# Ledger of designs, part 1: VHH binders against Daf-12-interacting protein 1 (din-1)

Scores and structures below are computed, not measured.

Target 1, 171 residues: Daf-12-interacting protein 1 (din-1), of Caenorhabditis elegans (g5egk6r2213to2383)
Amino acid sequence: QRWFYKHFPMVWTGRLALKSTEAMINLHLINGSETFLNDVLGRQVTEENPRRDSVKILQRLRLDNGQVEHIYRILTNPEYACCLALSSVNNIENLKENDTNLKSHFIDYLINKKIAGISSLGEVETKFKSARVHVFAPGEIVNRYLSELATSLHDYLQNTDTRYLLIVFTN
Positions, changes and structure headers below are counted from each chain's first letter, unless a header gives other numbers; antibody chains aren't numbered by Kabat.
F, E and O are the ipSAE of ESMFold2-Fast, ESMFold2 and OpenDDE, as the mean of both directions, binder to target and target to binder. V2 is 0.75 times the mean of E and O plus 0.25 times the DockQ between their complexes.
[cut] stands for letters that were removed.
Atom coordinates printed by the task and the answers are left out, and those that the model quotes come from them; centres of patches stay.

## First folded at step 1 (VHH)

Design b1 (framework vhh_7b2m_4; at its last look DockQ between E and O 0.19; V2 from the best seeds 0.00; counts 0 for: pae E 7.0 > 2, unsure alone 56.6 < 65, placed apart)
Fold by ESMFold2, look of step 2:
Structure b1 (fold): chain B 171 residues (1-171), chain A 123 residues (1-123)
Amino acid sequence: as target 1 above (171 residues)
Amino acid sequence: EVQLVESGGGLVQAGGSLRLSCAASGSIFSINAVGWYRQAPGKQRVVVASITSGGSTKYSNSVKGRFTISRDNAKNTVYLQMNSLKPEDTAVYYCARDYYDSSGYELEDEDYWGQGTQVTVSS
């Protein structure tokens, strides 16, 4: 279905990495500040503007403890940016292999471990703002986020069997 | 890729001092934060102190006032000055990028950790 792409255009393409494994992803802004997101990932309005090309998961956060309410407040702050990550269509010749890799090495991994993947993006003065990045597979916290802040998207994802991650950029 | 190597551990008496070094194999400017961690025998690895590329520091309550973290960008090195050492400070000390904080964040990959440097405080 083309409903998703009409309402949530792609804002970034790059590599998501964990250990020695990578997957190409597209990010689609779901909620929050596009200005914040562009300051973190690279400004698209500037000629020859550098852009980050990857997000590497180096940390994890357990999701089976009492931190959910604190984390949720940070994730829903409108100053920050929440994105849906999908397998990239434009940047890989073997789209089925990339989608399978995203599912097995990222989505299923995070679900089975009951964790979020965490990246820390360092500031580069005059080019990139710093950010902490939370990578969530579908599950309790994502379902809560979508049901409260993007109900039509939540219904869409359930009805289309779409493979995705929720990626939230904060500072 | 930047690697971090710990050194400077040893045996000291209680009340003594020791300075640990965390040497980077590349430019330390590429690392937004470096932390010192420790793991006592049979216990979990926990954060001791951290320092950002801008010089902001944080300390665990157990070491605040006794330990000082600092960075020397010219030498690509982060230091942990440990004063007023106690037997409870006995542990293997590690440095790593992307510190753990009190929010329960931890490094994903066990191979990310180096060999560490042993600190033993007698008495």
Scores: ipSAE 0.015, ipTM 0.452, lowest interface PAE 7.0, mean pLDDT 80
Fold by ESMFold2-Fast, scan of step 1:
Structure b1 (fold): chain B 171 residues (1-171), chain A 123 residues (1-123)
Amino acid sequence: as target 1 above (171 residues)
Amino acid sequence: EVQLVESGGGLVQAGGSLRLSCAASGSIFSINAVGWYRQAPGKQRVVVASITSGGSTKYSNSVKGRFTISRDNAKNTVYLQMNSLKPEDTAVYYCARDYYDSSGYELEDEDYWGQGTQVTVSS
């Protein structure tokens, strides 16, 4: 947790939701545009563009049905922000529950179904109307991406039992 | 929050037609794309058609040429005209905001889905 704060800026904190389950997460920017991310999530500059406090997974993308080319285009989009999502709570009493929810209801869920979670930010009046979010669990695609893009982070994650999601924002 | 409500289903014989309606509780113009989805008993929910605010349409191969999706922003309604109905079209039909333009995206299994509208096609 302390290592991530030193190497990657924490750019957002809020709820990740799927069905009736929620987990509190912190997003650490590892690649891409912080400006784009702030425009998409909201800057609280005006009432018209409030800061988003949650991201809800409403759709899925199957990773085992020939979507490799599409996924590659998502991960190599020139207008994006790629974030590491880590469990976050402001209360030690709730830490175990939040961490368990992140693992069992998000990470293990996505891995077992061989899917990425999908959310849209295009509903809010923002500069980027077609903004979308892809939520990836650890696996083949994420490992390949991180080994090429962020080798020091990949090495750290391989050597620790860190529970994480890779969350990619695109226009 | 703009809510979408389905109507127009019923029982028809094979070769018949039905028109489904998806009515918004507010301005449907705020929704970039709206899709029609269906779920048969024991099957997964699948997309059948979608329409963007600009009028661009997509259809699944199973309904292409038989179904037509249309949008009336003034009436805050999206329609699905179903022609040449087949027994295999029997399902509960749902409308939902289609956040994406990719044919590879599928709806997550969610308990929040409304009741939909039942379409039954008999031979």
Scores: ipSAE 0.016, ipTM 0.367, lowest interface PAE 7.1, mean pLDDT 76
Fold by OpenDDE, look of step 2:
Structure b1 (fold): chain B 171 residues (1-171), chain A 123 residues (1-123)
Amino acid sequence: as target 1 above (171 residues)
Amino acid sequence: EVQLVESGGGLVQAGGSLRLSCAASGSIFSINAVGWYRQAPGKQRVVVASITSGGSTKYSNSVKGRFTISRDNAKNTVYLQMNSLKPEDTAVYYCARDYYDSSGYELEDEDYWGQGTQVTVSS
């Protein structure tokens, strides 16, 4: 994992929520604007620069073969951030449970439903910019995307048993 | 709460056909979208086909050209016509209600499932 963390540093940590389930995740920027992502989520670099604590999935996008183009259109926006979401290790005691939650209630859920999770982040007192959030589970669309735009990462993920989500932020 | 009841499953030979039915306890118009799902032994439940209230249909790649989802509003029923069945189509098939708009976005976070119907395709 040394390679991964070296090339894709963590840019945010917080809660991902779906229904009554939450998982702690770390976001790693793989493509797009770090500035935009920072404006949306914050990084809590200073006390005056807070971060959002959570992203809550409230809607869903049905995925089909036609959605690939739609997704790519989303990814071609001038301001976007594409992140890899990994299970956060804030407490070793909770890691297994968190991993299980991430797998069962997010990854598997999205795959089974063949959907992307959608969140709408509102502007908060000029501290955070608004954004639409698309949460994708591993699958054909994600693999295609990664193979084209993040080949090294694609290879890494294909050769490891890493549980992840692809999370895209757009304005 | 709208309940869905699946029927029509059974044992068929490869190349055969089945027609599944999903009957809604409430008005079909109260269902924005209905999808057919299937779960094979030891595998995850996956979406097979879906139809919106407006009649827009979507299919998984594995069933395109072979399966057809349709609605009968008068009967509050959604159907899955399965042709050219293959052994890999063997699974428990479920009907689920979803709330999707015309753009494919779900309006509410609600999942409603039936009891499922077994489909077995022999080689």
Scores: ipSAE 0.026, ipTM 0.340, lowest interface PAE 3.7, mean pLDDT 85
ESMFold2 (binder alone), look of step 2: mean pLDDT 75; pTM 0.767

Design b10 (framework vhh_7b2m_4)
Fold by ESMFold2-Fast, scan of step 1:
Structure b10 (fold): chain B 171 residues (1-171), chain A 125 residues (1-125)
Amino acid sequence: as target 1 above (171 residues)
Amino acid sequence: EVQLVESGGGLVQAGGSLRLSCAASGSIFSGYAVGWYRQAPGKQRVVVASITSGGITKYSNSVKGRFTISRDNAKNTVYLQMNSLKPEDTAVYYCAAPLSYGQYLWSDEASYDYWGQGTQVTVSS
């Protein structure tokens, strides 16, 4: 995790939810706009506009029905923030349970079902009312994207068996 | 010993261009993110651009579209190409390799591992 902290800003810590399962994740920005991401996620918990503390997967996008061009268009949207999601180490007490939940209930689930997760962040007072979140597990499309965007990151992930999701915020 | 050395600063008229270089030694360059920072008279240091070891770039809103950060890993050097310079760009420019990227790079200078001596950029109107 230290390697990611050195190379990519940790921009958010919170809960990722799918059905009844949650995992604590850290988001590391690997491409795109931190300003856009902060506008979408909020600033601080103590402000009137509170920081979002969770992202809930509400819908599914099928990856096995020939929508490769549509999916790649999402990943290459010019108004976006692309983040690497890693298991949070901020809660040492239940670190193993959290890591297992991320693997079994999110990563393996998305891979086995051949889907990506979708969340809608809802209406906000800013220009980002149409903001979408897409959650991708490791796979062919993510591998192609990362090999083009961040070769060193792609090599590191392949060599270390790192458990991750790619989370993309778009307008 | 590991060192960062900035060069390329100078006096230039508004609308002009300068190219800054940051030469790094040892292991701090290999696999490390590097940022360009500036400090205007009477102000604290702020980050203006950063680049990861893989070449992913980030810019402050004040310099987007005018400044370009790049790196040459074979030469252990990071560059900042500054175009369309404005008087408000006048500052001492520093490069740094922070211990932690992101929040520390963009919000807390005390988190930086290595600092160079700086290079003065003065833009006249």
Scores: ipSAE 0.000, ipTM 0.094, lowest interface PAE 19.9, mean pLDDT 73

Design b11 (framework vhh_7b2m_4)
Fold by ESMFold2-Fast, scan of step 1:
Structure b11 (fold): chain B 171 residues (1-171), chain A 124 residues (1-124)
Amino acid sequence: as target 1 above (171 residues)
Amino acid sequence: EVQLVESGGGLVQAGGSLRLSCAASGFTFSSYEVGWYRQAPGKQRVVVASISSGGSTKYSNSVKGRFTISRDNAKNTVYLQMNSLKPEDTAVYYCAVDTRPYYSGFLESSYDYWGQGTQVTVSS
């Protein structure tokens, strides 16, 4: 819907990977620093500053072990870049297969295991060697966060039954 | 290699007592939280009691006041003293250690370690 894209412009497109499964996603910044996000992912303006093309989930964070305060601190730190990840409409191979993969192999997987995904973006020596990515599926904590941060966005996502992940970048 | 071996289970009459032991090896026992879990026939495995590396204890509501968890770091052993046993306490009791940080891998080797269990049967 035009309302969503007007208020939350797409800031990055690339692959989200977990084991042998991949899905193409678009990231829409909803809170935090766009400058930090662009520095970590790279700007698609010149060849001298190429964008990162993938985020690989390598670790998990337990959501059911009483760490609600820790998890909420990840979601509410203003130094973070918080994004909505949607199935990529620019995926050229198979849009329906991509959407199905995002739901079955990422969203449902994370929900059923009661975990969040974790990645590191510092494979090489860089300014952001300590940068981390947390990948959250819809659930009680995410729903509470969105209802407090962006009530209209939360209502939109629920009313449209939109499949999404919440992806948080931290340094 | 992490190993947990439970012992002390058996058959006891309602109102009786049992003491379960869990012998641990292959890791720095004193550094980790250790718990007792149980699984009754046809039901999911549930937590019974846990003890932190610092000795803080937690109990499920169903056993609070009747069961006591303790640890002996010199012997690498955790104990569960079970008093005032009821038929509904009948289950296989498992010792488990959470060696995973809050952040853990998706690899099998990063999963929690479980013992093979010890059967506790409480007759009416």
Scores: ipSAE 0.000, ipTM 0.121, lowest interface PAE 16.4, mean pLDDT 76

Design b2 (framework vhh_7b2m_4)
Fold by ESMFold2-Fast, scan of step 1:
Structure b2 (fold): chain B 171 residues (1-171), chain A 124 residues (1-124)
Amino acid sequence: as target 1 above (171 residues)
Amino acid sequence: EVQLVESGGGLVQAGGSLRLSCAASGFTFSSYAVGWYRQAPGKQRVVVASISSGGSTKYSNSVKGRFTISRDNAKNTVYLQMNSLKPEDTAVYYCAAEGPYYTGYDLPWEYDYWGQGTQVTVSS
């Protein structure tokens, strides 16, 4: 539907992501719907445009305040397969953070949850030394994040020197 | 540097034919969908035909059955074969490389590369 792409991050499926079905089930569960997201999408990633379809949800997390966070992976090919984004469904309008604080929080989250097999700061620094970080302002709605995510993905695809792209959503 | 260069325009009598070409450089042509647009004097630019990276085609109702779009990835070129031309087809024709291209969901932004255009004039 139009609603999914306006209110949810891009989700893709196909041969490039071995756990794409699990990622889609996780996105569907966060919505509380009976419909599996893969049934709604009805699509496959093609070899012709894999870079446009390189976003999937890796993890969901429900916080004590009712906030839900999703971890996204941006995959351009298997060799470059680690571009992560953290997002939240709920907007916290009274909280303000700068880029440095948000990046630190995201990196701590990667280590604590052992995302992509990372368990130490040294591993983050080794794997993500070329990472680009894009941060979205607090209080934005999900469809604004989709627009910014699209811009960030496009910028990433145009910059061949960027190995990893980290996209951080504060709300 | 991304470039799209149109050629093949000219003057033709009603009922005649023309073949337009669009040569692309500076990007991975085979991965992009490409479209033909036209703009008549005093009017806005409108879509004529498009072709996906996989070869699927779409046409506007005004040209369906008369125009054929095709691509040659080895030459980084897209073509528009125009048959049974009418005076109403008179316009500057532009090619554009469009993105993003994927099945199922579109991103809410639009991204285009455009050529400078080629003039087509159809006399009665």
Scores: ipSAE 0.000, ipTM 0.101, lowest interface PAE 18.1, mean pLDDT 53

Design b3 (framework vhh_7b2m_4)
Fold by ESMFold2-Fast, scan of step 1:
Structure b3 (fold): chain B 171 residues (1-171), chain A 123 residues (1-123)
Amino acid sequence: as target 1 above (171 residues)
Amino acid sequence: EVQLVESGGGLVQAGGSLRLSCAASGSIFSDYAVGWYRQAPGKQRVVVASITSGGDTKYSNSVKGRFTISRDNAKNTVYLQMNSLKPEDTAVYYCAKVSGYWLPTYEDAFDYWGQGTQVTVSS
């Protein structure tokens, strides 16, 4: 358990939104540029340091057979940050409810519709850089990506039944 | 989510032209693809034209060479220029946000429907 947090420290905490539903998530960087991610989301080491407080899913991407190569190119873009999104641990009393909400309204929604979520984060001068955002639920594409990138992480997630999303930020 | 409002429909004689507008409010307009769809009485809604966030266009065979889709991201608007109109073009025209970077392969791949704008072409 400690192995995970040592190798994939939390880099951001905030809200993931889809339609009228929200869940609190922690992002753990697993691949790509931490500098790029910090420029997009902000660094929060003190209250004075700004950060974005939410990522809103605005459109969807079909995960049909004809689109696999395009999706894989998004996941392997050289100018990117790939994050594991987990239910937030900021309030233990609400953790089970938030985890269930993340599963039912985000993970299961994306799986049942056979889609990935798409968002865009606008540029805010001197505070934040713009980014395109892709949100993936567990499935064939994500499993292939993780097995090639981080076999130990993939094994950990499967063995612990961890509820997660893969969130990719690109320039 | 995004709100889309159609305008520019009306009554026109066969051979005439109309320019439809699809104005967006809400979230980031430039980041999504937009399609124009139409529904004639008693028929299913069908795709007419689509434009991706990057400006790539696709047209149904029934309107190729007559209709032109374009976008102005600074005005948060997508346009459908309709030339050489035929009575068969009579329908309510809808714009909708569509999924992903590319044109939808399925007619049900749209995320939101507007109220539509009526186009009537008299013979």
Scores: ipSAE 0.000, ipTM 0.090, lowest interface PAE 19.9, mean pLDDT 75

Design b4 (framework vhh_7b2m_4; at its last look DockQ between E and O 0.09; V2 from the best seeds 0.00; counts 0 for: pae O 6.9 > 2, unsure alone 62.2 < 65, grease 25.8 > 24.2, placed apart)
Fold by ESMFold2-Fast, scan of step 1:
Structure b4 (fold): chain B 171 residues (1-171), chain A 124 residues (1-124)
Amino acid sequence: as target 1 above (171 residues)
Amino acid sequence: EVQLVESGGGLVQAGGSLRLSCAASGRTFSTYDVGWYRQAPGKQRVVVASIYSGGSTKYSNSVKGRFTISRDNAKNTVYLQMNSLKPEDTAVYYCAADLGTYYSPLSEYEYDYWGQGTQVTVSS
């Protein structure tokens, strides 16, 4: 884990929501614009820094062969931020429940339904920019993307059996 | 909302043909993506063929060239024409439908509709 946090430091923490379920996540930027991500979510340096507290999944995108090119276009958008979402370690007392919620209600849900989760973040004048958010579970498309982006990262995630989501922010 | 009812299953000899029907009640079916799934005893349910709201089709490798999926929007029905049937095609066949748009509200996707199934038995 030292290797991962050294190369991909945490850029944001907050809630990921789906219907009545929530999980606390940390976002680690792996590709794209940190400046864009900060403009959308806010920067987590101190508790006083202005930031969004949550991302809520409201729509779905089917992951079939007809969507592969569209999905890859999202992942390679030049004005975007691509993040790994990991279970938050800042709430030790609820860590087990949080990890279970992330796996069962988000990761397994998306895999079993063969979908990506979609959210839209609205503009907040002078504070936050708008963005469309795509939430991907591990699978062929994500695995291929990660192996091409950083083979060492892909190997790390597989070897450690890390629970993660790939979250992509676009304008 | 839509309810699905499958029909057309039965017993047939290897090399024979069957035509399955999936009839929908409720709202217009043309906006839905519809798939045929099958489940053999002790096995997981797997996709066989799909027809999308735009009319494009997709087939599993095991049935490509033998099965044809089609839709009649005027009759609110989707068909699976099964030719050159093999004993390994023996299964309960299910019809499933969801919204025909790829970007759909999550609540609408939660209303995925499944039929009760129709048994297909192919004798060797």
Scores: ipSAE 0.016, ipTM 0.409, lowest interface PAE 6.0, mean pLDDT 79
Fold by OpenDDE, look of step 2:
Structure b4 (fold): chain B 171 residues (1-171), chain A 124 residues (1-124)
Amino acid sequence: as target 1 above (171 residues)
Amino acid sequence: EVQLVESGGGLVQAGGSLRLSCAASGRTFSTYDVGWYRQAPGKQRVVVASIYSGGSTKYSNSVKGRFTISRDNAKNTVYLQMNSLKPEDTAVYYCAADLGTYYSPLSEYEYDYWGQGTQVTVSS
């Protein structure tokens, strides 16, 4: 836990939404452009430097063999932002519920349907840049990516019961 | 949570028309993909028509030119207008909803929400 936060600091916190369910998440940048991510999501909640409150999944992408290489290229593009999403901690009571929601309605959902979640973030005046968002549950693609490009993180996640999503922001 | 309720089914003579409604309650499903399915006795459930979040529609070959799927977001309802009905159209009709996708749904398992169904019987 300490190791993780030391090496991958939190860069955003907010709501992840899918259908009628939402979960609070923290995003940790693990690869890519921090500048891009900041332009898309914001860092601070101020009038001059606002932050988006939520990312809503509105579409899905089938994960088939034909998409694997394409997705891998997206994940490894340094111009994009690849983040690890973890359950946000508010309090003990909320944490349990949030963790359950994250697992059952996001992680397990994506895994069972063999899909990635897709979101499109629009520009908000001069405050936020537009982006496409890919939300991946743990699986073959994510494991391949982590094992090759983030070995230490891969090991960490393999040796802990950490529930996570891999979220990629692209142009 | 989204609840789907089908209505508008019934008995009709061949060549007749019916309009099915799928009303959603709880939350809006305007951003969802919605499909009408039907299951005839002893047969597999099959997709009849779909309307996607972007407004595009798709029909099975068996109903093309006869059925029309549409959406009224203000009423949170999806419709299936069925014209020129045939005895072969006799089935229980189900409404299903799920998140939009870049691909057409491949199976009924991709939908998270289902109605209870409404019976459509077309007599010869």
Scores: ipSAE 0.016, ipTM 0.295, lowest interface PAE 6.9, mean pLDDT 87
Fold by ESMFold2, look of step 2:
Structure b4 (fold): chain B 171 residues (1-171), chain A 124 residues (1-124)
Amino acid sequence: as target 1 above (171 residues)
Amino acid sequence: EVQLVESGGGLVQAGGSLRLSCAASGRTFSTYDVGWYRQAPGKQRVVVASIYSGGSTKYSNSVKGRFTISRDNAKNTVYLQMNSLKPEDTAVYYCAADLGTYYSPLSEYEYDYWGQGTQVTVSS
């Protein structure tokens, strides 16, 4: 895992929520603008300017009806931000529960329903810019994304059997 | 919320034609994606045709070129024109609808609303 953190350092830690379940995740920027991502999630300038602490999935995008193809170009736009989400490793006491929640209630749920999870982050003047958030479990669209834009990362994830989500922040 | 009623099923000879209707009540149907599904005896329910709120259509391979899905927004109705019918088309046909927005509230199912079904029987 040392190769991964050397090339994709963590840029955010927080909660991902779906229905009544949460998982702590780390985001690692894979493609796009760190500036855009920091504008959305909050800059870490001082302790007076905290970051957002959660992303809540309340909507869905169906993946089996062709709609995601219409937005693929926006999802790959380097002016926005595409992140890999991994289970947080900064709280060892809850690691097993967190891994189970991430797998069962996020990854498997999204795969089985054939959907991406969708969140809308509202603007907070002077603190946070607004964004739409797409949460993808591994699958055809993510494989295409990684094969086109991050082939070495794709190989790494396959070889290590790493649980992950792809989370894309757009305007 | 949308209430769906299928009609137009019946018995038809192989090679014949039939038109199914899916009439909606309640909310405007034009903003919904609508699909026709069928369930043959002893089989699971499968999609055969879909029409999206933007007007595009999609067909299963088993019905391409023979079935046509269409929409009449003035009548709040979606149709399935079924030509060149074969005995393997025998099934209960259901219509189903879901919001045609890219982003919809979470749902356990692909479509939120289902009709009660109409029987289509194709005799050899």
Scores: ipSAE 0.253, ipTM 0.689, lowest interface PAE 1.8, mean pLDDT 84
ESMFold2 (binder alone), look of step 2: mean pLDDT 78; pTM 0.786

Design b5 (framework vhh_7b2m_4)
Fold by ESMFold2-Fast, scan of step 1:
Structure b5 (fold): chain B 171 residues (1-171), chain A 124 residues (1-124)
Amino acid sequence: as target 1 above (171 residues)
Amino acid sequence: EVQLVESGGGLVQAGGSLRLSCAASGFTFDDYAVGWYRQAPGKQRVVVASITSGGSTKYSNSVKGRFTISRDNAKNTVYLQMNSLKPEDTAVYYCATEYSSGYIELEYSGMDYWGQGTQVTVSS
């Protein structure tokens, strides 16, 4: 909705990928450094800072075996950008299929397996060798984070039943 | 506290063999995928071999057929058997680990913890 655009800047649009499945997403920055995020994702298609057009989930992090402290540190790392990922509305063509893919192949997949997705951005650009992406589905950890650090957003998401992922970029 | 300790590096002549060990403390390997990485002087750190918590293995093209990764969860150790060593294999070898929920269905990438590294030098 309009509320997201007023309160949280849309900083990127592109593909979220998992194996052979893709979904088009918009990223809205909710906490952290927009400068860092722009540097990682790129603003323009150039040789100096090429725009990244996709984020691939390459590995898994198990959430159900006492890793909560470690995971929460990822969410509260001082060198990060935390984004809300929503199904892209820019391309009406296949919008319903895109929304379904986001839910069934990403959100439900992560929830059912009790995992977060992980990617290393350093594989694409050597200058960001230490940069990592964590992809979280709605759940206990995300609810704790949003309740403590983004209460208005948390209330909005609960009231609207919005399909989302929380995507965290760290250096 | 999670710690990884590499051992088994050293100096060897071309055509020789070495076996590297990676021992974990503060956790068990039962829930971890483990990778071996290497970094030669002036070059980027690159993946060499990896093994999932379920035992599935992957190798870089440069070492395929010469290196073998294996795990011994009872000893909390992962090994890299290196055969037919070449001068190009000279590097610091790092053990790295990633928490996983069993078999990796996705492409293997990203690591949670790193060891200090062990030097491997292969003479002319």
Scores: ipSAE 0.000, ipTM 0.136, lowest interface PAE 11.5, mean pLDDT 76

